# VHH binders against Mitochondrial protein C2orf69 (C2orf69), part 27

Target 1, 361 residues: Mitochondrial protein C2orf69 (C2orf69), of Homo sapiens (Human) (q8n8r5)
Amino acid sequence: SSCSQARTMNPGGSGGARCSLSAEVRRRQCLQLSTVPGADPQRSNELLLLAAAGEGLERQDLPGDPAKEEPQPPPQHHVLYFPGDVQNYHEIMTRHPENYQWENWSLENVATILAHRFPNSYIWVIKCSRMHLHKFSCYDNFVKSNMFGAPEHNTDFGAFKHLYMLLVNAFNLSQNSLSKKSLNVWNKDSIASNCRSSPSHTTNGCQGEKVRTCEKSDESAMSFYPPSLNDASFTLIGFSKGCVVLNQLLFELKEAKKDKNIDAFIKSIRTMYWLDGGHSGGSNTWVTYPEVLKEFAQTGIIVHTHVTPYQVRDPMRSWIGKEHKKFVQILGDLGMQVTSQIHFTKEAPSIENHFRVHEVF
Key: E = the ipSAE of ESMFold2; O = the ipSAE of OpenDDE; V2 = 0.75 times the mean of E and O plus 0.25 times the DockQ between their complexes.

## First folded at step 12 (VHH; framework vhh_8emy_2)

Design k4 (from z1 with S107A; at its last look DockQ between E and O 0.69; V2 from the best seeds 0.00; counts 0 for: pae E 2.3 > 2)
Fold by ESMFold2, look of step 12:
Structure k4 (fold): chain B 361 residues (1-361), chain A 122 residues (1-122)
Amino acid sequence: as target 1 above (361 residues)
Amino acid sequence: QVQLQESGGGLVQPGSSLRLSCAASGFTFSKYDMHWVRQAPGKGPEWVSSISESGSYTNYATSVKGRFSISRDNPSKTLYLQMNSLRPEDSAVYYCAKDRYPYFRGAEFDHRGQGTQVTVSS
């Protein structure tokens, strides 16, 4: 009688005001490829794919004009994202006693942000192969790195070849996975069989999303186009430490284009985004060598730079802002289409705004 | 002023154990990753181990993995290196080092102490 009150059913009105975990928010299904070999079969990366769901439905409604031949899938656009420090699968980030506060910027959540930014595109997150202290991303398969992941760029490391082969193998693996019957949800056994010694074999961060149906992919009549290299185009995005991969690719352009397949891949790159690039090491956060940038300018790739005070106005790392300005100035003098934006200029430098570049670029 | 003071070294036989300590002052210890570095005569410095600011994650050089254990006690501002199964090639001056950056802006050393000598010989 006294202090207890019975909790009755409430047929009227919505009670929640904030922090809703509504059933309406359903993430698109994603595929975790836990062991994708690159140019060297013993050098693998984990990839996360968020597939373009809407194009599968349109494929089913082809006109009857070409009745004698199988439907041709439309050309595909692929976004390749290289994450920065602390970013990992959601489950891993929430278990990290220092990184849990940044869980909104997990690989899965950023893939979702990118899918909204680049609609009808396949979103690929290319995870670094090593994380020092589970905190600092080290792109050892793309660039010579010290123990902490700071780059030592050169012209012949093989980053273009590695990226190209990662994509070839990832497309094949995703086609194999998607060819199984009734794939509204990713086959857990197939993912497990690809991850024998990797932590991704035991990681279930994307499995929850893979088990849950996503918008439009939940429809039984809907079909997906598998990833395809035929007439594909690419956007490359580096964030923070991930920019070291983009930088290494620039250093390699002159030698890499001598390979017929790599040259064709380079020509399929439409746009490159540098999002708030930064690392330790005292220099070489932005490419400032005119000979390297001259080769890059010849590609005609559209360049976007988006930075925040966290990186470009840091007194402890004063070279970053100077190098960014020089990068933009040299490319502009070479006639390249370059946009450059500094976000949050009226706010104090912060890690929060560093990540929020994903929301404003 | 940042101050790091290593202790616990000595002359020991192969197979022995030692525990190194590093007392830290002059900075907010709990906000920095910490490292052990060693330097043998005539050689450059060699990274040995790192530990995250909370102490939850560690990394080791391949030459010491499985034999050495890094730890920290943030309330006492102390870093430790437990060294087991010592070998003659572990002989060096051992330094603790403060990471340059207090957040995930990138690992890099900027301060170290005077070091403590570890000598492993029969």
Scores: ipSAE 0.474, ipTM 0.808, lowest interface PAE 2.3, mean pLDDT 79
Fold by OpenDDE, look of step 12:
Structure k4 (fold): chain B 361 residues (1-361), chain A 122 residues (1-122)
Amino acid sequence: as target 1 above (361 residues)
Amino acid sequence: QVQLQESGGGLVQPGSSLRLSCAASGFTFSKYDMHWVRQAPGKGPEWVSSISESGSYTNYATSVKGRFSISRDNPSKTLYLQMNSLRPEDSAVYYCAKDRYPYFRGAEFDHRGQGTQVTVSS
């Protein structure tokens, strides 16, 4: 009676390695520029800059063969982002009694999302100049608006001039901030050398305490190469209320091209993104004027529209979806490179999905 | 149905104070920003003040800034406008207005009450 012991092979529990993506997303330090003048000293905006990741590659000083043409620094790409309503600095949003629930969409967090979407690019967040009730973004420096931030688009408000000068000044300020940090590192090392403490002779044989080599934390001096506007390319992104800036720029294109510097800037714009555009003005959430869009079609700018049911299927704002469709249609008819995506179409319209467009566009 | 009922208007002397009230019903009062607007004879509507849904944030027209104070009581569904240092130019029908959209979807008002008359005269 040979009792064949059926060895129950204990199924080895495949310990699913939870890849703890400990994405220590090293929160890249954003540079805040609190007051950047644009077209005039009274017309200023706050900017947030997140530098491109790649500039920390130490040029290993390979012994320079003197004859190699210094490789022209790769053309610097800049993403300009115009925030929507509610969006502010993370610290402000966390303390906001009404907006705290949207803190994940803070300016710093969105800059970080955009830095992943646009690798090796500088990310500029251009804040509105005013917020009605600390939640409604009013881009008064770019577009004529009512008290609540609803736009009144025109051809001569000077949005392009303002944006251009804002970038010129922001670039200069960012360079100066970085040069001062580099100088302060050099001055700290020079002061440490002159403490030649005179060797007082006292003989006492105190034992060799192991000099803990303070590992110099490699403060990887992110060599912020000063962005040159002349060799820069641009992507413009408007989100929600921020789309009013993009729309105003379209209205100004015909006149703006008359200025040589602004025309050069316009030619450096490669792509524009409208992310779930919307405002409370009752119309002109999307530009549908054929004469304006014809001027736009001559630029060769690539257009992307990413929308959600929250905006384009709102029964209370039915013009938004109609205007969006018409905008895309007219651009297509004009032969522009235009893409249009409606995200979250199987989900109920929500503010959450409105913000989530940043993750999926 | 959305209902807004203004009260507290009257005839007052220059430099006096008046407090307006607006009783709200037919909607979730605490989800909407609220506004005061006024209309003087022969003039268009003028925005006076706004208050956020929580009451934490307020804005004022330049003409009334430092003299008027907007407040709300969400439990009683009442909006208030304290008007101090009244001037003849403040004479108007004052309307309580509801924001068109809840939360931050949009800053626009589309519902108002019958209004209350404020007359500032010597």
Scores: ipSAE 0.857, ipTM 0.948, lowest interface PAE 0.5, mean pLDDT 87
ESMFold2 (binder alone), look of step 12: mean pLDDT 85; pTM 0.861

Design k5 (from z1 with H111Y; at its last look DockQ between E and O 0.84; V2 from the best seeds 0.00; counts 0 for: pae E 2.3 > 2, unsure alone 64.1 < 65)
Fold by OpenDDE, look of step 12:
Parts: structure tokens; sequence; C-alpha cells
Structure k5 (fold): chain B 361 residues (1-361), chain A 122 residues (1-122)
């Protein structure tokens, strides 16, 4: 009677390593600039700045051979982002009775997404100057628009001049904000040292309590090197309604190049992204004028278009898809470096996929 | 079929008040922003006011700001325009207009009713 002991193989509990994505994504603090003047004192925009993650260059104190030319700070790259409809500050969106469901696409969250997409870059979010019904972005300072934010593109609105001056002023304001924070840290430490230890004589031999060296938490002072427009490179990104700014810039290129400072700025633009461009104006969602695009082709700017069926396959706005195709075609025929991707083509058109273009472009 | 029926217009004296109503049918009223537009004799259409789908947000033309108030009742599918401190220059046919697009796809009015006449005269 051989009792064959059935060894119950204890199924080894595959301890699913919950990758605790406890990556505390240290929410990089965005600097908000509430009113930045552009070309005119009456033309102002709000800007949000997310600074580049400073590589903690451990200055290895290699003994300074005095003759090494201070390595020119690496050319600072700046991403300029123009938001679409609905997008606002996270606090505003969470309280918005109609738009709260889109809070993940807040200005701060998109800035964070862009900071991952463009490492070692400064991310600038340039808000529209007006929102119709607190949801439709109107870029009135960049492009002539109707009450609903539909653009009327022209050659002389001054969008380039406005953008250039806006950046000049934003750079100066950001430098001053950072220098004041650095000075306030230094002034707090200097006041602590004037505790005049009055030499009270009392003799008593109390034992050497180990001075716990408060480990100075190296507040890695993110050395916000003041962004210089000199030697800066730029990427421009328009999302949805924000593409109207990019389009207006194309219309102005011929005239804008006549100004030496603006021409230098244009030459510093490396790449432009149209992310799911769209508006309700019935036409010119994509620029299809050969004369405008010929001027654009002379810049050498790299063009990327990332679109979704929400815009380019909308039966109610059938011009959008047609114009997009024509835009890409003309740029290709002009010999420009242009890429075009249609995302989520197997999915039903949705607002969710419209926003998700930020994750996949 | 989309239907918009304006009412409440009339002849009134300067400084008086009037309340316009627009009964909406044939679409999901609560998904669309709504507008009032007016057209005076010999003039083009003028935007007067807009209200968001929830009724939480409103905008007004500069000419009517502080005098007019737009409101909506989504359950009854009715749009309103309270007009106070009426002026002769407010004389027009007033139209209720539906936004072309639901939610935030865009803002443009495409459907309007037959209108209601407002005449402000001494």
Amino acid sequence: as target 1 above (361 residues)
Amino acid sequence: QVQLQESGGGLVQPGSSLRLSCAASGFTFSKYDMHWVRQAPGKGPEWVSSISESGSYTNYATSVKGRFSISRDNPSKTLYLQMNSLRPEDSAVYYCAKDRYPYFRGSEFDYRGQGTQVTVSS
C-alpha cells in the first residue's frame, strides 16, 4: 500500500512587484508671470514658465587651471506653447462646471508633459488674452479675431513683434524674480550671524552634547541661469486653437524679416509643431496660401503636424482635413522638412484623443 | 428639426424694460451655448449676448453691457434676455441663435428663429 505522497506544489506566489511609481514627480514649481507686456503696454499676456531641470553639474572642484575658457553655457532651448480651448490653470479647471473633466490638460500639467518631451528645455506657456465664455481661447494680442476667437489672418497685425517683446520682457521678469529669491536667502543667513553672544561668565562644566550638525539640506538652488534671447533656440507649439498664433506668424514672415531683431529671432526658431489644429472660422485652420508658405520654406524651420480624427475627420468641419492635407503637400513640394501623423485613427473621434495628442507627438 | 421661437418683443418707451424669451426644440438644448443677435433696419446682424451650456458664464456686447442680462432654463429649454434701460438704438429684430457646435468644439451661431421685433420709441 505505497502511499504516494502527492507533493502539493505550493504555487509560488508571484509577488507582483507593485512598481510603486512613487516617483514623486517633484511637481516642478511653475513660475507664473501674471501680466507681461508685449509690443504695446496694452498688449499683455500671462505666461507660465517651467525651468529646465538643471543638470546638477557637480562642479567637481578640479583645481582651476585658470586658462580654461569658461565653457559657454550650453545654448538654452525654449519651448513656447500656445494652449487650446478649455485649457487654463489647474485650480480654475477643477472648479469649472463645464470643463472640470479636462483638468488633466491644465496649463501646469501640459507644461510638465512638455518638459518630459523636451528635456533640458525651458517650457513657456503663453496664455490667450481672452476666453469667451471661459472656454474659448481668443489670442487677440497675436491675431485679429471675432468675439468667439475665430481668426482673421493678415500680414500686419504685429504678432511677431508682440511675441518677441513678450519674450524679452518675460525673460527680464523671470531673471529678476530669481535674483530676488537668491538675495532673500542670503539676507536671512546674514541676520542670523549677528546674535552677539554676550559672554555670560557662568562656569558650569556641562558635558559636550554632540552638536547635531544640521545637515544643510542642499537646497539645490536650481541655478536659473537667466534666459538670454541671445543664443537661445526656440520650438513653437500650437495646440488646437493655439495654432491660430502659429498661422498668423506665417502670414507675417515676409514683413517680420525686415526687422533685424525679429529676423534674428526667426532664425533662432528650429521647429514648429501644429498639434491638432482647429477653430470654428470655416477656413484657414491650416495655411494653404502658396506665397505665405514659400516665405516659410526659406526659414529652414522643421515642421511637425500631429492631428487626430477629431479635427481632420470632422464632418461638420470638413475643410480642416482638406486644408491639413494641402498644407503638408505644399510644404513637401517646397522641399521643407515636414512630418505628418494622424493619431488614434482606429478609434472614434473624441475630445479625449484630441488632448491625448500631447502624450504621443 | 431645430426650432427656435422668440417672443416678448414690442413697442416700449426709452428707459423701460422688456424680457425676451426663446423656446428651443429639436436638439439637446443643454449641450449648446446660446446666443442673442439683433438686426436693425439697414444694418447687419449684431451679436448681443452669449450664455454657456450650463448657464454659468455669460458675455455681452459693449453696447448692452450692464443693461441686458442673458439667462437660460435648461429643463424648459428656454433662453431669456432681460433688457433694462432700453434706448432707441436698441430697436431691432432680436433673434435667438443656437451655437453650431456642442460643448467647446467651436463657437458660432448658425440656427436662428424668426425673431421678435423690439421698438424703443417716445
Scores: ipSAE 0.869, ipTM 0.955, lowest interface PAE 0.5, mean pLDDT 87
Fold by ESMFold2, look of step 12:
Structure k5 (fold): chain B 361 residues (1-361), chain A 122 residues (1-122)
Amino acid sequence: as target 1 above (361 residues)
Amino acid sequence: QVQLQESGGGLVQPGSSLRLSCAASGFTFSKYDMHWVRQAPGKGPEWVSSISESGSYTNYATSVKGRFSISRDNPSKTLYLQMNSLRPEDSAVYYCAKDRYPYFRGSEFDYRGQGTQVTVSS
């Protein structure tokens, strides 16, 4: 897990004073889940998972509590990221003549940025189900949308249930991948017992064991803790168009709390980030309805808003800045913890700085 | 001034083909996604097709997919819609529209032309 075997997570010698994994190696460490069902089996999303190295096998070898021989896994934190327009898998972006210029903001590269920002967390990228012209992200499974992905928010679309079921199914699929030993991070022929019991014996009564062989691959020691919803906590992040998902979740809070599983999930959300939200449609970029925001303020969720002049100081879309200020003001008046930061205020509005919000939030 | 001029409509029999054109001026054509939208009597506007600024990507309404083909020629600032296997339900006024915004700030229809009538006899 250390830099001596890889170039990421910790500084350390691998032919130099510091090292990190190359962007190509980090992209290969992401687990792609190509079809994850949500609340309706006809509504699926693609997800991308990146776990921090600190959640790997290295921590599994530490001594456990004095009351037990085995280490207890820590409570898990999960970051859920909803990307904006043009963002896609790196290979798709680099092969397209229009999207190549934004390849640094691919789903994999943003997942890597988030893993550094949230170092002991599982990073999930939740891809939209439709991209108009391979350019505009459309979150049809979360919110009623026009053909460009502009939202029409309501209280009963089912976004909370869809997100919850996506997580349930994604956690199961990630466990199945580990049980089949099909992840690219391990040798295909590694035997689970070779790292745990050779030459020692187990203390549990096992009727038989698989063949014990010596494996010298560093990759065989990099298994994941399985993702688990039990005692888990969540941070939700929307960027640009992805903010429409967070907004839809707010509209649904009053009705969604009536389901005990969804209410428990809502209570597990610690923090929500709105990063430079924007979409087509002429209004409703930020939620400004006091009745909706009153329900949100009762949750105690910590709110962060990070914007740039590209969105909030655009003369063609002057409502965005006004709505952002009203969102922050209403939540603050309701007693919620709200961060309101405008970045790059001394620079001209630019798409580059719109994306660079990921580096400064 | 932004100008869009649709042409190529007409009265045709079912199963016929037509090619619509849209001449654009007053803006940098190659910087905008372009769209075809149609409106039949007594109905609201219906999106038909879209094409990206480079022409590399297209999308179609399910009712026309496989029968219609959108294209553009950026040097001549012209948008096209090839319509094959026309049906009576394709009868409408067809409008081209530019996207309001040149980047991914959002997409909205921006209509400027009179449209061109397509009538498929039933």
Scores: ipSAE 0.461, ipTM 0.792, lowest interface PAE 2.3, mean pLDDT 79
ESMFold2 (binder alone), look of step 12: mean pLDDT 82; pTM 0.847

## First folded at step 13 (VHH; framework vhh_8emy_2)

Design m1 (from k2 with F104W; at its last read DockQ between E and O 0.75; V2 from the best seeds 0.77)
Fold by OpenDDE, fold request of step 14:
Structure m1 (fold): chain B 361 residues (1-361), chain A 122 residues (1-122)
Amino acid sequence: as target 1 above (361 residues)
Amino acid sequence: QVQLQESGGGLVQPGSSLRLSCAASGFTFSKYDMHWVRQAPGKGPEWVSSISYSGSYTNYATSVKGRFSISRDNPSKTLYLQMNSLRPEDSAVYYCAKDRYPYWRGSEFDHRGQGTQVTVSS
C-alpha cells in the first residue's frame, strides 16, 4: 500500500512591495521676514510667507502673436493668519520643554495646511510681537493688551494702519529679497544623515579625474512677485489668541474707513475666519457691541466661525460660549453672511481638538 | 482649598538682598504658572515676575529685571523670589499668586497669599 506523499507546494508569498508613497510633499519654502515695520518704526512684526503653488511654472515664452492682450494676472489672493498661544517656528517648538508636544501646529505646518485649504493663495503668517513665558501670544502692536496678552479693545489703537503698512512693507521686502538671491531658505531637510562611512581600505589607483561639472542647478528663484496691494484680495484668519487682532480691527472699522488707502484695503477683504477664538481676559473674546457690528455689517465681508468645546464649553471661561453665540446672532440679525460650526461636539474638550480645527474648517 | 503662604520679608538697607518664599498647598502646584505681585502703600498692584509651571521660563517687570530672580521647587511646592540690590522703591507687600489656568489655557492672576512686607530704608 504505497502512500503517495502529496508534496503540498507552499505558494510563495508575493511580498507586496508597499510602495511607500513617500509623498515628497515638496515642503514649500517659507520666506521669513524677521522685522517688518508697520505704521510706526517702533512697531514691527515678524512675518512668514508661503507662496502659491502655481508661480514656479515659467511660462515658456512661446513667441505668441503680439496682439493678444496679456491676460491680466488673476487677482492674487492673500490669506493673513494670526497664530494663537503656543504656536511658534517648528525648530523652536521641538526644543521647547513645555510646548514640544504641539510641534505639529508650528507656523510652517499651519501655513502648509492653509496652503492646501487655499491652493491659489499666498499665505502670510503674522507673528505676535511678544510671547509671555514663551507660550502666550501678545499682539501688542495691534491691540492694547495686559502682560498676558488679554486685550483691551478701543477705536483708535491703529491696528488697521499697522496691518496695512506691514503688508506694504512686507510686499516690498519680498520683491527685494528675490532680486538679491538672499532667500534664506530654511531647508529643514538638513537631517544630517550621519552616513557612517565605514573605512573600507581598498587600494586601487584609477586616475580619471572626471571633473564633474557641477551643473549649477538653476535654483529657479521662485519669483515671488508680490502683487500690488491694489489688485489683491484678502482673507483674514485668527486662531485662538490671534482672534484678538480681528476683534480690534472690528472696533477700528468706523475710523479706519476715513483713510482712502485703508478703506480700499477694507474693501479688498472678502472673508474673515474666527478659528476657536479665546483668551483669559474675562470678556470680549467675541465682539458683542451692536454699534461695532453694525459698521462691520456694512463691509459685506463673509464671516466664518469654527469653534470647539475647548473654548465655547469651558466652565472656567463660560463667557466665551455666551459671547460667541451672541456674536453669531447679532451678525445674522444684521443680515451678514455668517456661518458657525462647532467641531468635535461628541468628544471631550481638549487642546488637541482646539488645534485640529485647522484640519476641518 | 488653595493656600499660599509668603515669608522672608523684612526691614533691610538699600543694596541689601532678601529671599522670599511662598509655600503652596491645596492644588497641583506643578501644573500652574506662578507669579509675584507687589503693592506699595497708596499704589495699585504691580506685577513683579512670573515663572512657567515647569520652571523653564521666567519673565520680569522692567523695574526689577537684572536684580530679581524667580525660581520654583515643584516637589516641595515652593516658589521663591531672590531680590538683590534692593531699592527704597521696592518697598511693598509682596504676594505670591497662582495662575488661574493650568498649562496653556491662558494666564490670569487667581489666588494670592496674605503677603509679606518688604521695607527698604536707610
Scores: ipSAE 0.891, ipTM 0.965, lowest interface PAE 0.5, mean pLDDT 88
Fold by ESMFold2, look of step 13:
Structure m1 (fold): chain B 361 residues (1-361), chain A 122 residues (1-122)
Amino acid sequence: as target 1 above (361 residues)
Amino acid sequence: QVQLQESGGGLVQPGSSLRLSCAASGFTFSKYDMHWVRQAPGKGPEWVSSISYSGSYTNYATSVKGRFSISRDNPSKTLYLQMNSLRPEDSAVYYCAKDRYPYWRGSEFDHRGQGTQVTVSS
């Protein structure tokens, strides 16, 4: 759905026309999984799930509707997003006196952006397990980290197994939640016969929030099948600090593929995006070890790097730009399909443009 | 250029309170998160507490949580550590430390002061 833009009370940044009601409706449609166990019982992460909406600003060329009559659902695509520093649930960011100005980049709002970018895909946000000072993301369950969340990469930490087990458990938990939603439809079948004069099949519009729809809306809800690992494919996206997870996965690749389940998961990964990676620690923001990158290049995974001057042209962190160039060069020399783009090169480095990479990648 | 000067340490009995101060100069104090670190004889440095650049958020090591309170006064460029219910194991040299990066750019220890001795005996 769409509504008129409100351009008052917006002191900085807009990036174009926005509809705050549409973003708030999408945030209410996100399924939050507050405690998803991974590889160990004590190691859990919070996950956020969003299914793709219908038509938006991005027009899909070919719809992936279930018009084909198959005995089982068609294969699913899943986008796994690892957020950076500052990013949290919208409600928490709104209350953060230092981070309030970045609320447009909340976990829910980024999930919405990704849903438009990757139509007909399930969007998963995988939150870090610890935040220092409520703002610096620390991926302790995926990579050995210091107190500030700066990584110490190795081949044996277990990030692949942790991610795999998170997905197995999250898929099961989301299946139970979606089944509960279908029980509510039965109550409408027994009672509802009054959807005539109302705007049936309506998306939540600007006038009034219509939480419940009549029985006729069941046809429009057919795209809400539970997530499934059967023949699933994956895109992995790291943003800013979240890139440490992708980097750790690369270090583990040789050993991780010895497990048949993990190897099958690796083979289901089609694409990986590094979006403006950066962290403290003085080095290792991008993987530059040829022995690690040789294993990665054999996977055939499509690689995208998208960076901004905020990270790659920062005098205080001069290793980031050098390492980025070396990462791209080594993978290209190994024959891997890599795209590399530097955005906003004619603008001064800014944290605003760091976040705006989500709009241009 | 960066200068950090700790004060307020001393010899006290168990159960006592002390208030440490750290005077800062040579940088824009209100842009940087700040930390307290301590080091006991024969041991490595131990992080004690951190406070965000605005003062809105704090973190504490588990060994001091509930007993110590970090605060800052940005106009006077001063960092504080209120230490209550002191124990012999709190005996150490206490250092204040500046974060390397302003605002949201990252977190990493940078400069520290010369330290102030806290001794809790008997």
Scores: ipSAE 0.693, ipTM 0.875, lowest interface PAE 1.2, mean pLDDT 81
ESMFold2 (binder alone), look of step 13: mean pLDDT 87; pTM 0.887
OpenDDE, look of step 13: ipSAE 0.873; ipTM 0.958
ESMFold2, fold request of step 14: ipSAE 0.691, 0.673, 0.677; ipTM 0.875, 0.867, 0.870
ESMFold2 (binder alone), fold request of step 14: mean pLDDT 88, 87, 87; pTM 0.893, 0.883, 0.887
OpenDDE, fold request of step 14: ipSAE 0.882, 0.870; ipTM 0.960, 0.957
ESMFold2, look of step 15: ipSAE 0.594; ipTM 0.839
ESMFold2 (binder alone), look of step 15: mean pLDDT 86; pTM 0.879
OpenDDE, look of step 15: ipSAE 0.878; ipTM 0.960
ESMFold2, last read: ipSAE 0.678, 0.676, 0.653; ipTM 0.869, 0.867, 0.856
ESMFold2 (binder alone), last read: mean pLDDT 87, 88, 87; pTM 0.887, 0.893, 0.885
OpenDDE, last read: ipSAE 0.888, 0.882, 0.882; ipTM 0.965, 0.960, 0.960

